# Designs tried in a protein design chat: VH-VL binders against q8ixk2r445to577. Part 22

Target 1, 133 residues: q8ixk2r445to577
Amino acid sequence: FFGMLQNKGLTDYCFDYNPPDENQIVGHQVILYLCHGMGQNQFFEYTSQKEIRYNTHQPEGCIAVEAGMDTLIMHLCEETAPENQKFILQEDGSLFHEQSKKCVQAARKESSDSFVPLLRDCTNSDHQKWFFK

## First folded at step 12 (VH-VL)

Design t7
Fold by ESMFold2, fold request of step 16:
Structure t7 (fold): chain C 133 residues (1-133), chain A 121 residues (1-121), chain B 111 residues (1-111)
Amino acid sequence: as target 1 above (133 residues)
Amino acid sequence: QVQLVQSGAEVKKPGASVKVSCKASGYTFTSYWMNWVRQAPGQGLEWIGEIHPSDSETWLDQKFKDRVTITVDKSTSTAYMELSSLRSEDTAVYYCTREGKYYLSYAMDYWGQGTLVTVSS
Amino acid sequence: EIVLTQSPATLSLSPGERATLSCRASQSVSWYDLSYMNWFQQKPGQPPKLLIHDASNRATGVPSRFSGSGSGTDFTLTISSLEPEDFAVYFCQQSYSTPYTFGGGTKVEIK
C-alpha cells in the first residue's frame, strides 16, 4: 500500500515524519499530525517485507522500534528487513510489531495536543486501528 | 443544514436482497464517515458498519460481513447499504447516520429518517 | 465486542423530577482523559437524536437539563428536571472500539 496511514480512533490523524534536518532522516521520532496530504511528510509505503517506508526522500527510511523501547523511530532501510522494522497490518486494522509482540497505539504526550504512535499491549481500541488512505 | 434522506420502505421475501440509499446534503460528503444502524421491532440499535466516502474505506460488524455491502457514489453524495440472503430476523428500520468530528472523537450526530425493511413469506 | 448494560430498563417519574440513567460497559471505553460513551434520545417513530458525546459534552441545541458523567466503565445520564418532551427511550453507545455497540435502552415514562 502507498498513502497516508490514518488512525481510526482520532479525528483525522495520520503518521507524519518531519525531521528537523531534511538531510538527516534517521533517528527522529514518527509523530501523528492532522491528515492533509500536502507535501511529503505523510506518505509511506507498506512493503511486502512488512516495512513502513518513508521513501519520498533518499536514502529511504524505514520505521523501527529499538529493543526495549516503545517509540517509532526512523532507521535506514536494509536489503533484508530487520525484525525491528517489521509491522503486520492485520485484518482488524491493528498494526502489530512482530519482535515486541505489541501493537501500535495513538498516544498523547502528557495532556497536550501532541500525539505520537507508540507500542502498547494489544487491545481492541480504535486507537490501535490503522488504515491507508 | 445537514440532511440525510433515505429511500422508501421495502417488503421482501426470504432469500432476496435489499439496497437502501441515503442521500446526503448540507456538508462535505467525502469528509465524514457514514454509518448504517438498524433497529428490529422490540429490539435495540445494532451497528452494521461504516464507510468513508473519500476512499471507500469500510468497517463492518463481523455478524454482517458475508451479507452486507456498503458503498458510496461521490457524484450524487449518496451512500448505499445492500443486505443479501434476507431472513425474517432482518426485519428492521435501517438508518444511515453521519459521524461528526469532535475533539479526538467521532459521534453519530445526524440520522436519516429510517427505511423499514420487512421480510416475510 | 463491548457490551453496554443500561439500568433501569424502565424509569417511571413525574414531570419536574430528576432522572438518573446508568450505563455500564464490559470494558473501559476511556483513552487518557477522554471517554467514548455517547447518549441518544429516541421517541416513537423517530430516529435517535444525539444528546451527549464523549461522556459529558452536550450536543448542539440540547437543553442544559441534560448532563452526562462517568469514565472507564460506569456512565450516567442525568435529566435535572423532567419536561413533558423528555419521556422517551435513552440509549448509551460506545465509539471506543468497532463494532460500535448500543445499550439496551432505558425507557423514561410518566408515572
Scores: ipSAE 0.852, ipTM 0.931, lowest interface PAE 0.6, mean pLDDT 93
Fold by ESMFold2, fold request of step 18:
Parts: sequence; structure tokens; C-alpha cells
Structure t7 (fold): chain C 133 residues (1-133), chain A 121 residues (1-121), chain B 111 residues (1-111)
Amino acid sequence: as target 1 above (133 residues)
Amino acid sequence: QVQLVQSGAEVKKPGASVKVSCKASGYTFTSYWMNWVRQAPGQGLEWIGEIHPSDSETWLDQKFKDRVTITVDKSTSTAYMELSSLRSEDTAVYYCTREGKYYLSYAMDYWGQGTLVTVSS
Amino acid sequence: EIVLTQSPATLSLSPGERATLSCRASQSVSWYDLSYMNWFQQKPGQPPKLLIHDASNRATGVPSRFSGSGSGTDFTLTISSLEPEDFAVYFCQQSYSTPYTFGGGTKVEIK
């Protein structure tokens, strides 16, 4: 799939990646932002290797979760996807991170009106359901 | 003003199919989820599924997955629900309803007038 | 799926009285400080009408005598002083998890 990765539970929120330096795309956190489709920040590719790729720029970024963390961070893609970069988008809409055995959930960042995807124990909440638009 | 106008009542025999239409006006059809909900006579409400008209993204209650097809026609701002292999327990009023957009949520804020589907032998 | 249990099934009251309707969910329908419980009114021969969204927010055009409260699993719809047009069936509905589900309804009828 290629497009905007939208959350089912929140009104019009999508994965968004906005690194402070356009030439340094690794190491920053993926966020959720109102879906707009403008520019390149909200377009991702779901690959046959189960990667979520940010490939509208070079070098390509792949979403990863570092050991012991619950945040989704941009890494460089590799020819063979590392296990921490594999997410299974299931038929029920859940986005399962097999290495951690957790699901991606829309979460409120701290006490702000900002939102991020985080790994959480899997539930049936629409906040853990995702689809490409 | 938002308006949802549904097709007329249908009488069907068991094993047949029915296709109910819902024509939307007064809002941007492609920006809002359209839902289908049914109500058997004297009974409560049962959600069937929903579709987003922009890309036809669909979500269905599993109990209907193999019998229901939900579609849209963007050029006429019309949603459709087709239920196949009808049984007597499918006798109900079928509603289309739009999900409005609220703070971090959706809610079914406008409803069609309902379409009675009667299944009898 | 999330089961919603409404009580009482029937509430027999006179105009001017306070109505209190209960809805209990089989699991929490809250995410942070938001609760994904809605309330609808339905009169005979009519479609449901949205009254309350997200537990406590009145929909457009709904009189202030209607209020909603609750979080987690327990929710309440209150009609502070019943008017003749308020005698109807009321449904709760959760939008926390597909498939979305409705309660069995509370019929508010004239004593």
C-alpha cells in the first residue's frame, strides 16, 4: 500500500514525519497530525517485507522501535528488513510489532494537544486500528 | 442542510438480495464516513458497517462480512448497501447515517428516513 | 464486541419530572479523558436523533435539559424536567471499537 496511514479512532489523524533537518531523516520520532496530503510528510509505503517506508526522499527511512522503547523512530531502510522495522497490518486494522508483541496505538503526547503513535499492549480500541488512504 | 434520502420499501423472498440506496446532499460527500444501521421491528439498533466515499475504505461487522457489500457512487453522492442470501430475520428498517467530525471522535449526526425491507415466503 | 446494558428498560414518569437513564459498557470506552459513548432519541416512525456525543456534549439544537455524564464503563443521560416531546426511546451507543454497538434502549413513557 502507498498513501497516508490514518488512525481509525481519532478524527482525521495520520502518520506524519517532519524532521528538523531535511537532510538528516534518521533518529526522529514519527508523530500524528491532521491528514492533509500536502507535501511529502504524510506519505508512507507498506512493503512486502512489512516495513513502513518514508521513501519520498533519499535515503529512504523505515519506521523502527529501538529495544526497550515504545516510540516509533525513523531509521535507514536496509535491503533485508531488520526485525525491529517489521509491522504487521492485520485484517482487523491492528498494526502489530512482532518483535515486541505490541500494537501501535494513537497516544496523547504528555499533557499536550499533540499525538504520537506508541507501542501498547494490544486491545480492540479503534485507537489501535489503521488504514491506508 | 444535510439530507440523506433513501430508496423505498422492499419485499423479498428468502434467498434473494436487496440493494438500498442513500442519496446525500448539503455537505461534502467524500469527506465523511457513511454508516449502515438496521432495526428489526420493535427491536434495537444493529450496526452493519461503514464506508468512506473518498476511497471506498470499508469496515464491516464480522457477522455480515460474507453477505454485505457497501459501495458509493461519488458522481451522484449516493451510498449503497446490498445484503444477499436474505432470511426472515433480516426483516428490518435499514438506515444510512453520516458520521460527523468532532473533537478526536466521530458521531452519527444525520440519518436517512429508513428503508423497510421485509423478507417473507 | 462491546455489550451495552441500559437500565431501566422502561421509565414511567410525568411531565416536569427528572429522568435518569443508565448505560453500562462491558469494557471501558474511554481513551485518556475522552469517553466514546453517544446517546440517541427515537420516536415511533422516525430515525434515531443524536442527543449527546462523547459522553457529555450536546448535539446541535438539543435543549439544555438534556445532559450526559460518566466515564469508563458507567454512563448516565439525564433529562432535568421532562417535556411532552421527550417521551421516546433512548439508546446509548459506543464508538470506541468496531463493530459499533447500541444498548437495548430505555423507553420513557408517560405515567
Scores: ipSAE 0.844, ipTM 0.930, lowest interface PAE 0.6, mean pLDDT 94
Fold by OpenDDE, look of step 12:
Formats: structure tokens, C-alpha cells, sequence
Structure t7 (fold): chain C 133 residues (1-133), chain A 121 residues (1-121), chain B 111 residues (1-111)
């Protein structure tokens, strides 16, 4: 699966990544932004290694969850996907993070009009359901 | 103005299939989710599923996953709902309904006139 | 699925009276400050008509006598002063989680 990763519950919002430096793509937080399909900042790929890759150029970035965090941060992809980069896109649309045993939920950023994907306890909310478009 | 015009009433035998159409006009067909909802006589409303016409992304109630197929024809701005292996309990008025956008949410803001499907032996 | 329970099943009132309809969800349908509860009006032989979306927002063309309130699991539709054309069946519907579900309806009938 590849393309825009869109949230079911949050109207027309997609995964979005726009690093300050295109030559240094790791270390920043993945956010949600209106789906526009332009450029590479909304192009993601779900791989057979259960990675969510930011598909732009080499080296490739993979979404990871750092210890003790609930945010999605871009790391470099590895030959063998590390545990903190493994996600299961389930049949019901839920995006499950294996290591934390939590689901990716569209969330409001504190004291902001912005939105971000965060790890939360798994529920049946459409805000935890995603699909590629 | 937004209009959803559905196909006419159907009478079917148990085990048969029915395909209901819903022609949309007055808005960009490929920009809004189209839902299907049914209502048995004198009963409440039951959501069947939805489809996004741009890429045919589809979500169904698991109750219908094995019997319902929702499709679209973008060239005619028409949505279809096909229900197979019909049973008497499938007798109902079937509605197509557009899901409007409200900043962060959706709501079924326009409805077709409904299509009565009667299943009887 | 989320189960919606409406009460009362039937409400008998006269024109000019206030109508209060209840809808209770089996679980919360709120996301932060937004509640994914909608209200519909249905008259015989017609499809449902959207009245309220997101718990408290009137749909386009809906008279001001209709108002919605609530959050979490408890929601209310209020008709401040019933007009003759308001006697109908009213359904609540949650759009928080697929499959979307409707309440059983409240019939507002003339006393």
C-alpha cells in the first residue's frame, strides 16, 4: 500500500511530513494536514516489514515511536525493521503499533489548531482508522 | 442544487439479487462519500456501507460484507448497491445519502427518495 | 457497534409546546470538544432529513426552534415550540465509529 495515508474520522486529513532540511529527514514529528496529494510530503508506503516509509529519496525514512513517547518520529529505515518501527494496518482500518500495543489516533495538538497522529489505547473510533489513497 | 435520484421499486424472490442505483447531481460526485442506508417497514434505519467515488474506497457493516457490493460509475455520477442472496428480512426501503463535510466531521445531508425492495416467495 | 437508545418512544404534545427528546449512546461519541451525534427528522413516505450535526449545529435551512445539546453519551434534541409540521419521527445517529448506527426513533405526535 502506498500514497496518502488518510484518517477516516478526521475529515480530509492525511499523514504529513515536511522536514526543515530535505537533506536531513530524520528526527522530526509526523503531523496531520489536509490531504492535497502534492509533492512528497504526503507520500507514504506500508511495506512487508510492517514499516511506514516516507518515500522521497535515499536514505529512506521510517516512522518510529521512541521510548516513552506517543508521537510518531521519522527515523532512518534499517535492513531489518526495528520493533519500534513496526505497525499493523488491520482489516478494520486500525493502525496498530506492535511494541506499544497502542493504536495510531488522529489527535488535536495541545493549545493548537493543528493535528497530529498519536499513540492511544485502541478503541473503535474512526479517528483510529486509516486508509491509503 | 444537490439531488439524488434512485431507481424504481423492485420485487424479488428469495435467493435472488437486486441492484439499486443512485444518480447524483448538483455537486462534485467524486468529492463526497456516498452512503447506503435501509429501513424495513415500520422500523428504524440501518447503515449498510459507504463508498468514496474518487477511488471506490469502501466501508461496509460486517453484517453485509458477504452479500453487499457498492460501486460507482464516475462517468454517470451514479452509485450502486447490489445485495445478493436476498431474504424476506431484506424487504426495506433503501436510501442513498451523501455525506457532507463539516470542517472536522461528516453528516448525511442529502438523501435519495428511496427504493422499495420487496422480497417475497 | 455503538448502540443508541432514544426516549421516549412516543411523545404526545400540542402545537406550541416544548418537546425534549433524549438519545443515549452505549459509549462516548465525543472527540475532544466535538461530539459526533446527528439528528434527523422523518415524515411518512419521505427520507430522513438532517436537522442537527455535531450535537448542536443546525443544518442549512433548519428553523431556530430546533436545537441540539449534549456530549459524551447523553444528547438532547429540543423543539422550543412545536409547529404543526414538526410532528414526525426523530432519529439520532452517531458518526463517531463505523458502522454508523441510528437510534430507534422518537415519534412526536399530536395530542
Amino acid sequence: as target 1 above (133 residues)
Amino acid sequence: QVQLVQSGAEVKKPGASVKVSCKASGYTFTSYWMNWVRQAPGQGLEWIGEIHPSDSETWLDQKFKDRVTITVDKSTSTAYMELSSLRSEDTAVYYCTREGKYYLSYAMDYWGQGTLVTVSS
Amino acid sequence: EIVLTQSPATLSLSPGERATLSCRASQSVSWYDLSYMNWFQQKPGQPPKLLIHDASNRATGVPSRFSGSGSGTDFTLTISSLEPEDFAVYFCQQSYSTPYTFGGGTKVEIK
Scores: ipSAE 0.908, ipTM 0.953, lowest interface PAE 0.5, mean pLDDT 96
Fold by OpenDDE, second read of step 15:
Structure t7 (fold): chain C 133 residues (1-133), chain A 121 residues (1-121), chain B 111 residues (1-111)
Amino acid sequence: as target 1 above (133 residues)
Amino acid sequence: QVQLVQSGAEVKKPGASVKVSCKASGYTFTSYWMNWVRQAPGQGLEWIGEIHPSDSETWLDQKFKDRVTITVDKSTSTAYMELSSLRSEDTAVYYCTREGKYYLSYAMDYWGQGTLVTVSS
Amino acid sequence: EIVLTQSPATLSLSPGERATLSCRASQSVSWYDLSYMNWFQQKPGQPPKLLIHDASNRATGVPSRFSGSGSGTDFTLTISSLEPEDFAVYFCQQSYSTPYTFGGGTKVEIK
């Protein structure tokens, strides 16, 4: 699966990553932004290693969850996917993080019009359902 | 103005299949989710599934996953709902309905006139 | 699935009276400040008509006598002063989670 990773509950919002420096792609937070399909900022791939890869030039970035955090941060992909980079995109549309046993949910920043994907307890909310567009 | 025009009433035998059409006009067909909802005589409303015409992304109620196929023809701005292995309890008025966009949410703001499907031996 | 329970099943009133319809969800249908609850009006032989979306927003062309309120699991549709054309069946519907579900409906009938 590849393309825009769109949230079902949050109308027309997709995974978005725009690092300040294209030559330094790691260490920043993945956000949600209106789906536009332009450039590489919204192009992701779900791999057979259960990674969510950011489609960019080498080295490739993979979404990871750091210890004690609920945010999605871009790390470098590794030959063998580390545990904190493994996700299961389930048939019901839920995106499950194996290590934390949490689901990725579209969330709203406090007192903001911005949105981010966060790890939350798994529910049946459409805000926890995702599909590739 | 937005219009959804559905195909005519159907009478089927148990075990047969039915395919209902819904022709959309008055808006960009490929920009809005199309839903199918049915209503048995004198009963409530039951959601069947939805499809996005741009890429045919579909979501179905698991109750219908093995019997329902939702499709679109973008060239004619028409959505279809096919229900197979028909049973008497499938007798209902079937509606197509468009989901309008409201900033962060959707709502079924336009409906077809409905198609009566009668299943009887 | 989320179960929606509407009450009362039937509401008998006269024109000019206030109608209060309830819809309770088996779980919360709210996400931050948004509540994914919609209200529909249906008359015999017609499809449902959207009245309220997102708990409290009137759809286009809906008279001001219709209002929606609530959050979490409890929602209310209010008709401030019934008009003759308002006697119909009203359904609540949640768009918080697929499969989308409807309440059983409240029939507003003339006394």
Scores: ipSAE 0.875, ipTM 0.944, lowest interface PAE 0.5, mean pLDDT 95
Fold by OpenDDE, look of step 13:
Structure t7 (fold): chain C 133 residues (1-133), chain A 121 residues (1-121), chain B 111 residues (1-111)
Amino acid sequence: as target 1 above (133 residues)
Amino acid sequence: QVQLVQSGAEVKKPGASVKVSCKASGYTFTSYWMNWVRQAPGQGLEWIGEIHPSDSETWLDQKFKDRVTITVDKSTSTAYMELSSLRSEDTAVYYCTREGKYYLSYAMDYWGQGTLVTVSS
Amino acid sequence: EIVLTQSPATLSLSPGERATLSCRASQSVSWYDLSYMNWFQQKPGQPPKLLIHDASNRATGVPSRFSGSGSGTDFTLTISSLEPEDFAVYFCQQSYSTPYTFGGGTKVEIK
């Protein structure tokens, strides 16, 4: 699966990554932004290694969860996907992080105009359901 | 104005299949989710599933996952709901309904006139 | 699935009276400040008509006598002063999670 990773519940919002330095793509937080289908900052790929890859830039980035954190941070992809980069996109649309045993949920930041994907306890919510567009 | 016009009433035998159509007009067909909802005689409303016409992304109630197929024809702005292995309890009025966009949510703001499907021996 | 329970099943009132309809969800249908609860009106032989979306917002063309309130699991539809055309069945519906579900309905009938 590849393309825009869109949230079911949060209408018209997609995974978005736009690092300040295009030559340093790791270490920043993935956010949610209105789906626009333009540029490269909303293009992701779900791989057979259970990675969510940001491969529009070189070297390729993979979404990871750092210890003790609930945010999604961009790391470099590895030959063998590390445990903190493994996700299961399930049939019901839930995006499950294997290591933390939590689900990716659309969430509001302190600012009412900003949203981010966060790890939360898995629930039956459209805000935890995702699909590629 | 937004209009959803459904196909006519159907009479089927148990085990058969039925395909109901819903022709949309008055809005951009590929920009809005289309849902299917049914209502047995004198009963409440039951959601079946939905589809986004732009890429045919589909969500179904697990109850219908093995018997329902929802499709669209973008060239004619028509949505379809096919239900197979029909049973008597499938007798109902079937509605297509568009979900309008309201900030961070959706709401079923326009409905077809309904299609009665009767399943009897 | 989220189960919606409406009460009362039947409400007998006269024109001009206030109608209060309740809908209770088996779990919360709210996300931060947004409640994914909608209300529909249905008359015999007709499809449902959207009245309220997101708990408290009137749909286009809906008279001001209709209002919605509530959050979390408890929601209310109020008709401040019943008109003859308001006697119908009213359904609540949650769009918080699939499968989307409807309440059993409240029939507002003339006394």
Scores: ipSAE 0.346, ipTM 0.797, lowest interface PAE 1.6, mean pLDDT 93

